# VHH binders against Enoyl-CoA delta isomerase 1, mitochondrial (ECI1): the designs that were tried, part 29

Target 1, 258 residues: Enoyl-CoA delta isomerase 1, mitochondrial (ECI1), of Homo sapiens (Human) (p42126)
Amino acid sequence: QRVLVEPDAGAGVAVMKFKNPPVNSLSLEFLTELVISLEKLENDKSFRGVILTSDRPGVFSAGLDLTEMCGRSPAHYAGYWKAVQELWLRLYQSNLVLVSAINGACPAGGCLVALTCDYRILADNPRYCIGLNETQLGIIAPFWLKDTLENTIGHRAAERALQLGLLFPPAEALQVGIVDQVVPEEQVQSTALSAIAQWMAIPDHARQLTKAMMRKATASRLVTQRDADVQNFVSFISKDSIQKSLQMYLERLKEEKG
Below, E stands for the ipSAE of ESMFold2; O stands for the ipSAE of OpenDDE; V2 stands for 0.75 times the mean of E and O plus 0.25 times the DockQ between their complexes.

## First folded at step 8 (VHH; framework vhh_ozoralizumab_d1)

Design w1 (from v3 with D56Y; at its last look DockQ between E and O 0.70; V2 from the best seeds 0.60)
Fold by OpenDDE, look of step 8:
Structure w1 (fold): chain B 258 residues (1-258), chain A 123 residues (1-123)
Amino acid sequence: as target 1 above (258 residues)
Amino acid sequence: EVQLVESGGGLVQPGGSLRLSCAASGFTFSRYVMYWVRQAPGKGLEWVSEITGSGYLTRYPDSVKGRFTISRDNAKNTLYLQMNSLRPEDTAVYYCAKDKGYSSGRDYGMDVRGQGTLVTVSS
């Protein structure tokens, strides 16, 4: 099991812990488990909020699983990207209050997950950076992810961050507004619980409708262009130059681990 | 009241195919994860597949992976299970099941199952 759900029905909150070693890469299986877990919680009236965090401090999520995007069939790439879209859609449009308790590095796909949340708390550790660094790998962020970041930190900041593929340490992350709080590592979880309680104090109907209103444009755009987006991804990721780059990167990673 | 009605079971030869259906009513079908489970004679309940409300994501145990495909038509409130390359060990009563949230304390919390449909794989 790659997702550990710790429900507290009494509190109306569940803690969803990522447990996909070694670095909580968003593999297809992991993505699927996340979506399923979230959906189960959404359909349980006992829950109004979810805290997302890593079971292993140090890494929130290393992002998308590159092995899912390298050396596979186009059909696999399509299926994988559909799963990524689904995760984003489910998180981004969730009626639950979502709070990220970011207790580790949070690049790329990890940041994607965090950005979908209503509130983000980052541990004050210089090793824990958050951001979308796709461009550093020669990969572009999809429009819906771009919009998500833009809606979080503003157009200019997002434009710079995406083009440069910036990863923000805690101080800069807070400054640019990609996270809402930076706290000592040992306070991340308790802060998340306090934060989520604040959000849950708001009437659900009003909160949910407001959230939907704020996020509808981007979400609807993806829904209407879901297939096109998949095709764009498949076409892009299948390019020889991209595959070569990914392969080289994977090989480097293996060498570093081995 | 939640109701699930399975159909499509029958006798098939090894290597054959069968498509099961489950008609759902009494709840917002599209919002819930759905499952197929089966019970072979003398054995316990076995999870066969699951599908998200939207139908975009599915999971299978290794025992049926690559052979079975779960799908759904939310407009028709219907769950399907396409079973290919059937084996004698697939013989069981197959049930459609609705997900229940984590309040049940179970990883695969299922609220309701149908009456089931018998699938017999035999030469």
Scores: ipSAE 0.544, ipTM 0.799, lowest interface PAE 1.1, mean pLDDT 94
Fold by ESMFold2, look of step 8:
Structure w1 (fold): chain B 258 residues (1-258), chain A 123 residues (1-123)
Amino acid sequence: as target 1 above (258 residues)
Amino acid sequence: EVQLVESGGGLVQPGGSLRLSCAASGFTFSRYVMYWVRQAPGKGLEWVSEITGSGYLTRYPDSVKGRFTISRDNAKNTLYLQMNSLRPEDTAVYYCAKDKGYSSGRDYGMDVRGQGTLVTVSS
């Protein structure tokens, strides 16, 4: 089990805890559990909001699982990217109130997940960060993720952040607007409960229609281009130079651990 | 009223294949996570597979991963289980189930309604 769901039906809130050791990387199996758990909560009328957080402080999610992107068949890359797209679409268009309780480092695909939420709370720990740093690995963020960041922090800040692969420490994250609150680490969970209650106080139908209206254009750009986006990813990741770079990075990670 | 009707079971030799079907009615089939579960003689229910409402993502326990494939046809309101490389320990009554959420009763998450379909794997 990689996703722990702690329901509080009386409050109408569930906490979805990430438990994919060691760093909550978005493996195909973890992506699948996330989508299924979200769908179950969306179809359960007892719940109006979900808090996304890590089961253990330190890392919210380190992002895409590089082992899914290296040394695999093109068919595997296609299946993997379709699952990444599905997670983003389901989170981004969810009728549930989604709050990210970011109790750890949140680079790349972790930031992808956080950016889909209605509200983001980051622990005030100088060792934590949030941002889309794919370009530092020679990987291009997909257009729909660029759109998501741009919608959150504006064009110029997003343009600079994506090209440089910036990761924002808490104070800078708050200043640029990639997170909505920064609080002491021990207050992240209680702040998330307070925030989700505030969002749930808004009449559901009006809130949900407004969210859908604001997000429709961005979501539609991916929906109309899903196959092309998959083929672009498979073509890019299959390049020999990219595969060699990923292999070297994975070897470096193993050496640093050992 | 929710109805789930399983079919396609039978006697098969080890290494053989079967395809199970589940006809669903009384709810918006395409909106719900669906399951296959099984009950071996003298045993409790065992989760066998899980599929999203769209049919795009699936999950399996290690005991059947790589041998079983869940799928659905939302236009026909039908759930399927393709079972390959069958083993004697796969012998069970197979049921399909509708997801009933996290706040449901003791049988959390899986709403078994039909009589099931018997699969016997024997030489």
Scores: ipSAE 0.578, ipTM 0.817, lowest interface PAE 1.7, mean pLDDT 91
ESMFold2 (binder alone), look of step 8: mean pLDDT 83; pTM 0.840

Design w2 (from v3 with D56W R106K; at its last look DockQ between E and O 0.63; V2 from the best seeds 0.53)
Fold by OpenDDE, look of step 8:
Structure w2 (fold): chain B 258 residues (1-258), chain A 123 residues (1-123)
Amino acid sequence: as target 1 above (258 residues)
Amino acid sequence: EVQLVESGGGLVQPGGSLRLSCAASGFTFSRYVMYWVRQAPGKGLEWVSEITGSGWLTRYPDSVKGRFTISRDNAKNTLYLQMNSLRPEDTAVYYCAKDKGYSSGKDYGMDVRGQGTLVTVSS
């Protein structure tokens, strides 16, 4: 099991812990488990909020699993991207209060997950950076992810961050507004619980409708263009130049681990 | 009241195919994860497939992976199970089931299942 759900029905909160070693890469299976877990929680009226965090401090999520995007069939790429879209859609449009307790590095797909949340708390550790660094790998962020970041930190900041593929350490992350709080590592979980309680104190109906209103444009755009987006991804990722780049990167990673 | 009604079971030869249906009512079908489970004679309940509310994501145990396909039509409140390359060991009563959530304390919190439909794979 790659997702550990710790429910507290009494509190109306569940803690969803990522447990996909070694670095909580968003593999197809992991993505699927996340979506399923979230959906189960959404359909349980006893829950109003979810805290997302890593079971292993040090890494929140290393992002998308590159092995899912390299050396596979186009059908696999399509399926994988559908899963990524689904995760984003479900998180981004969740009626639950979502709080990220970011207790580790949070690049790329990890940041995607965090950005979908209503509130983000980052541990004050210089090794824990958050951001979308796709461009450093020669990959572009999809429009719905771009919009998500833009809606979080503003157009200019997002434009710069995405083009340069910036990863923000805690101080800069807070400054640019990609996270809402930076706290000592040992306080991340307790801060998340306090934060989520604040959000849950708001009437659900009003909160949910407001959230939906704020996020509808981007979410609806993806829904209406879901297939096209998948095709674009498949076409892009299947390019020889991209595949070579990914392969080289994977090989480097293997060498570093070995 | 939540109701699930399975259909489509029958006798089929090994290597054959069968498509099961489950008509759902009494709840917002599209919002819930749905399952197929089966019970072979003398055996316990076995999970066969899982599908998210939207129908975009599915999971299977290794025992049926590559052979079975779960799908759903949310407009029709219907769950499907396409079974290909059927084997004698697939003989069982098949049930569709609705997810309950984590309040049940179970990893696979199925709260309601139908009466089932019998699938017999025999030469």
Scores: ipSAE 0.443, ipTM 0.761, lowest interface PAE 1.5, mean pLDDT 93
Fold by ESMFold2, look of step 8:
Structure w2 (fold): chain B 258 residues (1-258), chain A 123 residues (1-123)
Amino acid sequence: as target 1 above (258 residues)
Amino acid sequence: EVQLVESGGGLVQPGGSLRLSCAASGFTFSRYVMYWVRQAPGKGLEWVSEITGSGWLTRYPDSVKGRFTISRDNAKNTLYLQMNSLRPEDTAVYYCAKDKGYSSGKDYGMDVRGQGTLVTVSS
């Protein structure tokens, strides 16, 4: 299993731990387990909130699994992107309080997951950076992820961060507003429990309707354009130049392991 | 009251195919993760497949991956299991189940309520 759910029904909280070695890359199988686990929690009246965190040392999630985006068929790319869209939509519109306990590096698709949450806590470790660094790989963050970042840190900060592919270390992440809190690594879990309790102190119905109202426009832009967004991704990722760049990057990763 | 009624089982030769159905009522079918599970003679309950409420995403154990396909028709409140390349070890009573959460009773996460449908694979 790639998603470890540790329920505490008495507290109304579950901890969802990412366990997809080596670095919690968002493979199609991992995306599938995340969506299914989230759906089960959403439909279980015992739970009002979920803490998202990592079971892998040093990494929250390294982002999209590049092996799903390289050397595959257009149909595979379409299916993969639909799963990425589904994860984002389900997290972004969830009726659960979502708190990310970011106990490791959080680039790209890891930041995608974190940005959907209601609250983000990052461990104070200089090796743990957060941001959307897609442009460093020669790819573009989808419009709905650009919207999510912009809604979080503002237009100008998002514009600069996306174009440069910035990854923010903890102090800078707090300053720019991409995370809500930075704490010592050993305090991340206890801080997440405290934060989620504060969010759950708000009556569920009012909190959930307010979240839906605030997020409706951004979510609707993807919902009305899902097929076009899939076609755009497939067209872009299928380009020979992009495929060669991805292949080179994957080869670099193999050499760093060996 | 939640009701789940399985059908479509029968006798089939190894390598054959069967399609199971599960009629659901008493809950909002489209909202819940659904499962197929099976119980071979003298054995415990084994997870066979799971599917999201929308039907978009599915999961399988290695023992059936590539041979079995779970699907659903939310307009008809019906869950399906297409079983291909059947083997003698697939012989079991098959049940559909509704997800009942992470803190549920003795059948953790799966609400098995029907009588099941018998699948026998032999030559």
Scores: ipSAE 0.556, ipTM 0.800, lowest interface PAE 1.7, mean pLDDT 91
ESMFold2 (binder alone), look of step 8: mean pLDDT 83; pTM 0.837

Design w3 (from v3 with D56E; at its last look DockQ between E and O 0.64; V2 from the best seeds 0.69)
Fold by ESMFold2, look of step 8:
Structure w3 (fold): chain B 258 residues (1-258), chain A 123 residues (1-123)
Amino acid sequence: as target 1 above (258 residues)
Amino acid sequence: EVQLVESGGGLVQPGGSLRLSCAASGFTFSRYVMYWVRQAPGKGLEWVSEITGSGELTRYPDSVKGRFTISRDNAKNTLYLQMNSLRPEDTAVYYCAKDKGYSSGRDYGMDVRGQGTLVTVSS
């Protein structure tokens, strides 16, 4: 099992722990388990909020799983990207209060997940970072992820961060606004519980309708272009030059892991 | 009242195919994760597939992956299981199940309600 759900129905909160060794890469199987677990929680009236966090030491999520994007069929690439879109849409539009308790490194697709949440807490550890570093890999963040970052930290900060592929250490992450709070590592869970309680103190209906109103334009841009976005991804990733670059990168990662 | 009615089972030779159906009523079908589970003679319940409410995402154990396909028609409140390349070890009573969530019941996640449909795979 890649997603561990620890329910506390009495508190109306569940903790969803990422458990996809070694670094919580967003494999197709992991994406699928995340979406299914979220759907089960959304349909269980015992729960009003979910804390997203990691069961893996030192990493929240390393991002998209490049093995899903290399040496596969076009049908596989399409299925993979649909799952990425589905996770983002389901998190971004969820009727649950979502708090990310970022207890480790949070680059790229990990930051994608965190940006969908209502509130982000990052552990104050100099080895941890958060950001969208796709351009450093020669990859372009999809438009809906660019929109999400821009909505969070503003146009100029997002423009600079995306072009340079910036990863923000805790102090800089707080300063730029990509996270809402930075706390000592041992306080991340208790801080997430306090934050989610504050959000849940708001009447559910009004809070949920307000979130939906605020997020509608950004979500609709993907929903209306979903098939085209999939085809663009499949076309891009299928290019021989991109496949060769991904293969080289994956070989380097295997050598570095030992 | 939640009702789940399985059909489509029968006798088939190894290598053959069957398509199971599950008619659902008494709940908003399109909102819930649905499952197929099976019980072979002398064994407990075994999970064989899972599908999101929209039908967009599916999961399978290794024992059936690549041979079985779960699908749903939300307009007809019907769940399906296409079973290909059947083997004698697939012989079981097959049940569909509605998701119960994380805080309900002794068996987290699966509400088996129907009589099931018998699939026999025999030479």
Scores: ipSAE 0.611, ipTM 0.832, lowest interface PAE 1.5, mean pLDDT 91
Fold by OpenDDE, look of step 8:
Structure w3 (fold): chain B 258 residues (1-258), chain A 123 residues (1-123)
Amino acid sequence: as target 1 above (258 residues)
Amino acid sequence: EVQLVESGGGLVQPGGSLRLSCAASGFTFSRYVMYWVRQAPGKGLEWVSEITGSGELTRYPDSVKGRFTISRDNAKNTLYLQMNSLRPEDTAVYYCAKDKGYSSGRDYGMDVRGQGTLVTVSS
């Protein structure tokens, strides 16, 4: 089990904990479990909010699983990207209040997950950076992720952040607006509970419709261009230069782990 | 009232293929995770596959992975199970089931399942 769900039906909140060692990479299986868990919670009237967090402090999520995107078949890449799209769509359009309790590093795909949430709390640890650093690996963010970031921190800031592939430490993350609060590490969970309660105090109907209205443009665009987006990803990731880069990176990671 | 009606079962030889269908009614089909489960004679209920509401993501146990494919047509409120490379061990009554969410307390929280369809794999 890569996703631990701790439900509190009385409070109307579930805590979804990432438990996919070593760094909560978004493998296909992990993505699938996340989506399934979310759907189950969405279909349970006992729940109105979900807190996303890591079971192990230090890493929220290292992002997409590079092993899913390197040395595989195009069909695999397509399937994997569909899963990524699905996760984003489900999180981004969730009728549940989603709060990220970011208790670790949150780059790339981790940031993707966090950005889908309604509210983000980051632990005040200089080692915990959040951002989309795809460009540093020669990879571009998909338009729906770009839009998500843009909608969060503004066009200019997003443009700079994406082009440079910036990872923001807590102070800068708060300043640029990619997270909503920075708190001591030991307060992340309690702050998340307080925050989600505030959101849940709003009438669901009004909140949900407003959220849908705010997010409809980007979500609908992906839905209508889902296959094209997959094709673009597959075409891009399959390039020899990209595969070589990914392979080199994976090898470096292996060496660092010993 | 939630209703699930399985069909497509029958006798098939080892190595053969069969496609099961499940007609769903009484709920918003596309919103729910759906399952196939099976019960062999003298055995307990076994999870066979699951699929998200959108149909985009699926999971299988190792026992059927690579051989079975779950899919759905939300426009038709129908769940499918394509079974290939069937084995005698696959002999069972197959049920489609609707997810109930976490209130069920089960890993695969089945709300309702159909009456089942019998699949017999025998030479």
Scores: ipSAE 0.798, ipTM 0.906, lowest interface PAE 0.6, mean pLDDT 94
ESMFold2 (binder alone), look of step 8: mean pLDDT 84; pTM 0.844

Design w4 (from v3 with S54Y; at its last look DockQ between E and O 0.01; V2 from the best seeds 0.00; counts 0 for: pae O 12.3 > 2, off the site)
Fold by OpenDDE, look of step 8:
Structure w4 (fold): chain B 258 residues (1-258), chain A 123 residues (1-123)
Amino acid sequence: as target 1 above (258 residues)
Amino acid sequence: EVQLVESGGGLVQPGGSLRLSCAASGFTFSRYVMYWVRQAPGKGLEWVSEITGYGDLTRYPDSVKGRFTISRDNAKNTLYLQMNSLRPEDTAVYYCAKDKGYSSGRDYGMDVRGQGTLVTVSS
């Protein structure tokens, strides 16, 4: 089990904990399990809010699973990206209040997950950085992810952050607005509970419609361009230069593991 | 209260081996990165090994890579350091240290460390 769901039906909140070692990479299985878990919560009217967090402090999510994008068939790449799209769509358009309790590093795909949430709390640890660092790996963020970041921190800040592939430590993350609060590590969970309660105090109908209104442009664009986006990803990731880079990186990671 | 208690230090000859242990208590052991660090006389603290909570990743500096092996038994809340091919320059007080969470492989975020155990490598 890669996703631990701890429900508190009385509070109307569930805590979804990532438990996909070693670093909560978004593998296909993990993506699938996340979507399934979210769907279950969505279909249970006893829940109005979900806190996303890592079961192991120190790493929220390292992002996409590079092994899913290296040395595989184009069909696999397509399936993988569709799964990524699906997770983003489900999170981004969720009628639930989503709060990220970011208790660890949150780069790339981790940041993607966090950015889909309504509210983000980051542990005050200088090693816990959040951001989209795709460009550092020669990868371009998809338009829907770009939009998500842009809608969070503004166009200028997003433009700089994406081009440079910036990962923000807590102080800077708060300053740029990519997270909403920075708190001591031991207070992340309690702060998330407090925050989500505030959001849940709002009538669901009005909140949900407002959220939908705010997010429908980007979401609808992806929905209408899902295939094109997948094709773009497949074409890009299948490039020899990209595959070589990914392979080298994976080899390096393997060496560090031993 | 977080407690770390090192043991296993002693006097060994060059080329010898030692196995250090660290008994951990006061926290969920499996959720935290653990370190071994050492301090030689007159020198600063040096990182010598790192292991993730579930033991799935380990890291070493070049100075000890291939010679030292960090491991853990989460059921016993115990951290280990197997030291082989010991050298005089390995002489130091060795500390078990708890990280604040999961390490990124950058600067280690030491939270608590034990009292240390002395390792002396001498002919």
Scores: ipSAE 0.000, ipTM 0.237, lowest interface PAE 12.3, mean pLDDT 92
Fold by ESMFold2, look of step 8:
Structure w4 (fold): chain B 258 residues (1-258), chain A 123 residues (1-123)
Amino acid sequence: as target 1 above (258 residues)
Amino acid sequence: EVQLVESGGGLVQPGGSLRLSCAASGFTFSRYVMYWVRQAPGKGLEWVSEITGYGDLTRYPDSVKGRFTISRDNAKNTLYLQMNSLRPEDTAVYYCAKDKGYSSGRDYGMDVRGQGTLVTVSS
């Protein structure tokens, strides 16, 4: 299992813990398990909210799994990107209250997951960061992820953060608004439980319709351009120069881990 | 009342193929994760596959990955399992299951209701 679900049906809350060693990279199998687990919870009337957190020490999620993007067929790249889009769409439009309890590093695709949530709590640890650092790696965040960041922290802050590939430590993350709360690491879980209870105190129907109204335009932009977005990704990632860069980066990761 | 009716089992030679069907009624089929599970003679239940409500995502254990394909037709309320390259160890009664959710404990998510359909793979 890559997703550990700890239900509390009496409270109407489940905790989804990411357990995809070593760093919760968003592999195709992990993406699939996340979506399936979310669908099961959405279809169970016992649950009104989900806390997303990590079972891996020090990391919430390291982001996209680069092994899915290097040395594979174009058909694999298309399938992978469609799975990434699917996770974002399902989380972003979920009728459940989603709270991210960010108990570790949260760059790139980890931040993608966190930004879909209704509320974000980051552990106050100077070694942890959150942000979309794609440009530092020579790649571009997709338009729908740019939209998500812009909706969260505003146009100018998002414009600067994306172009510079900024990763925000806890104090800066709170100041810029990419997270809603920063608390001591040992208080992250209890703070998430308190926050989700506050959100669930709002009548479900009114809260869900309001969320749908606020998010519809952003979600629809991807839905109507989904195939074009896949084609753009496949074209970009298939370039020989990009494949070589990914290969070298993966080899450096092996060297540093060894 | 939830009803699941499996069909399509039979006797097949090793290396052969078979397609199982599951007719579903009594619930909104397209909303639910669905499963195939199997029970070999004298053994417990083994998870074989799962599929999301719209059929866009599927999962398999290593024992069947690449040989079995789960699919669904939501207009017909029918779940399918295409089994290729069958082996004697695939011999089992096959059941479809509806996701039963998370109970007060950490229960499994599979609600088996039908009599199943027997698949026998003999050399």
Scores: ipSAE 0.376, ipTM 0.744, lowest interface PAE 3.3, mean pLDDT 91
ESMFold2 (binder alone), look of step 8: mean pLDDT 83; pTM 0.837

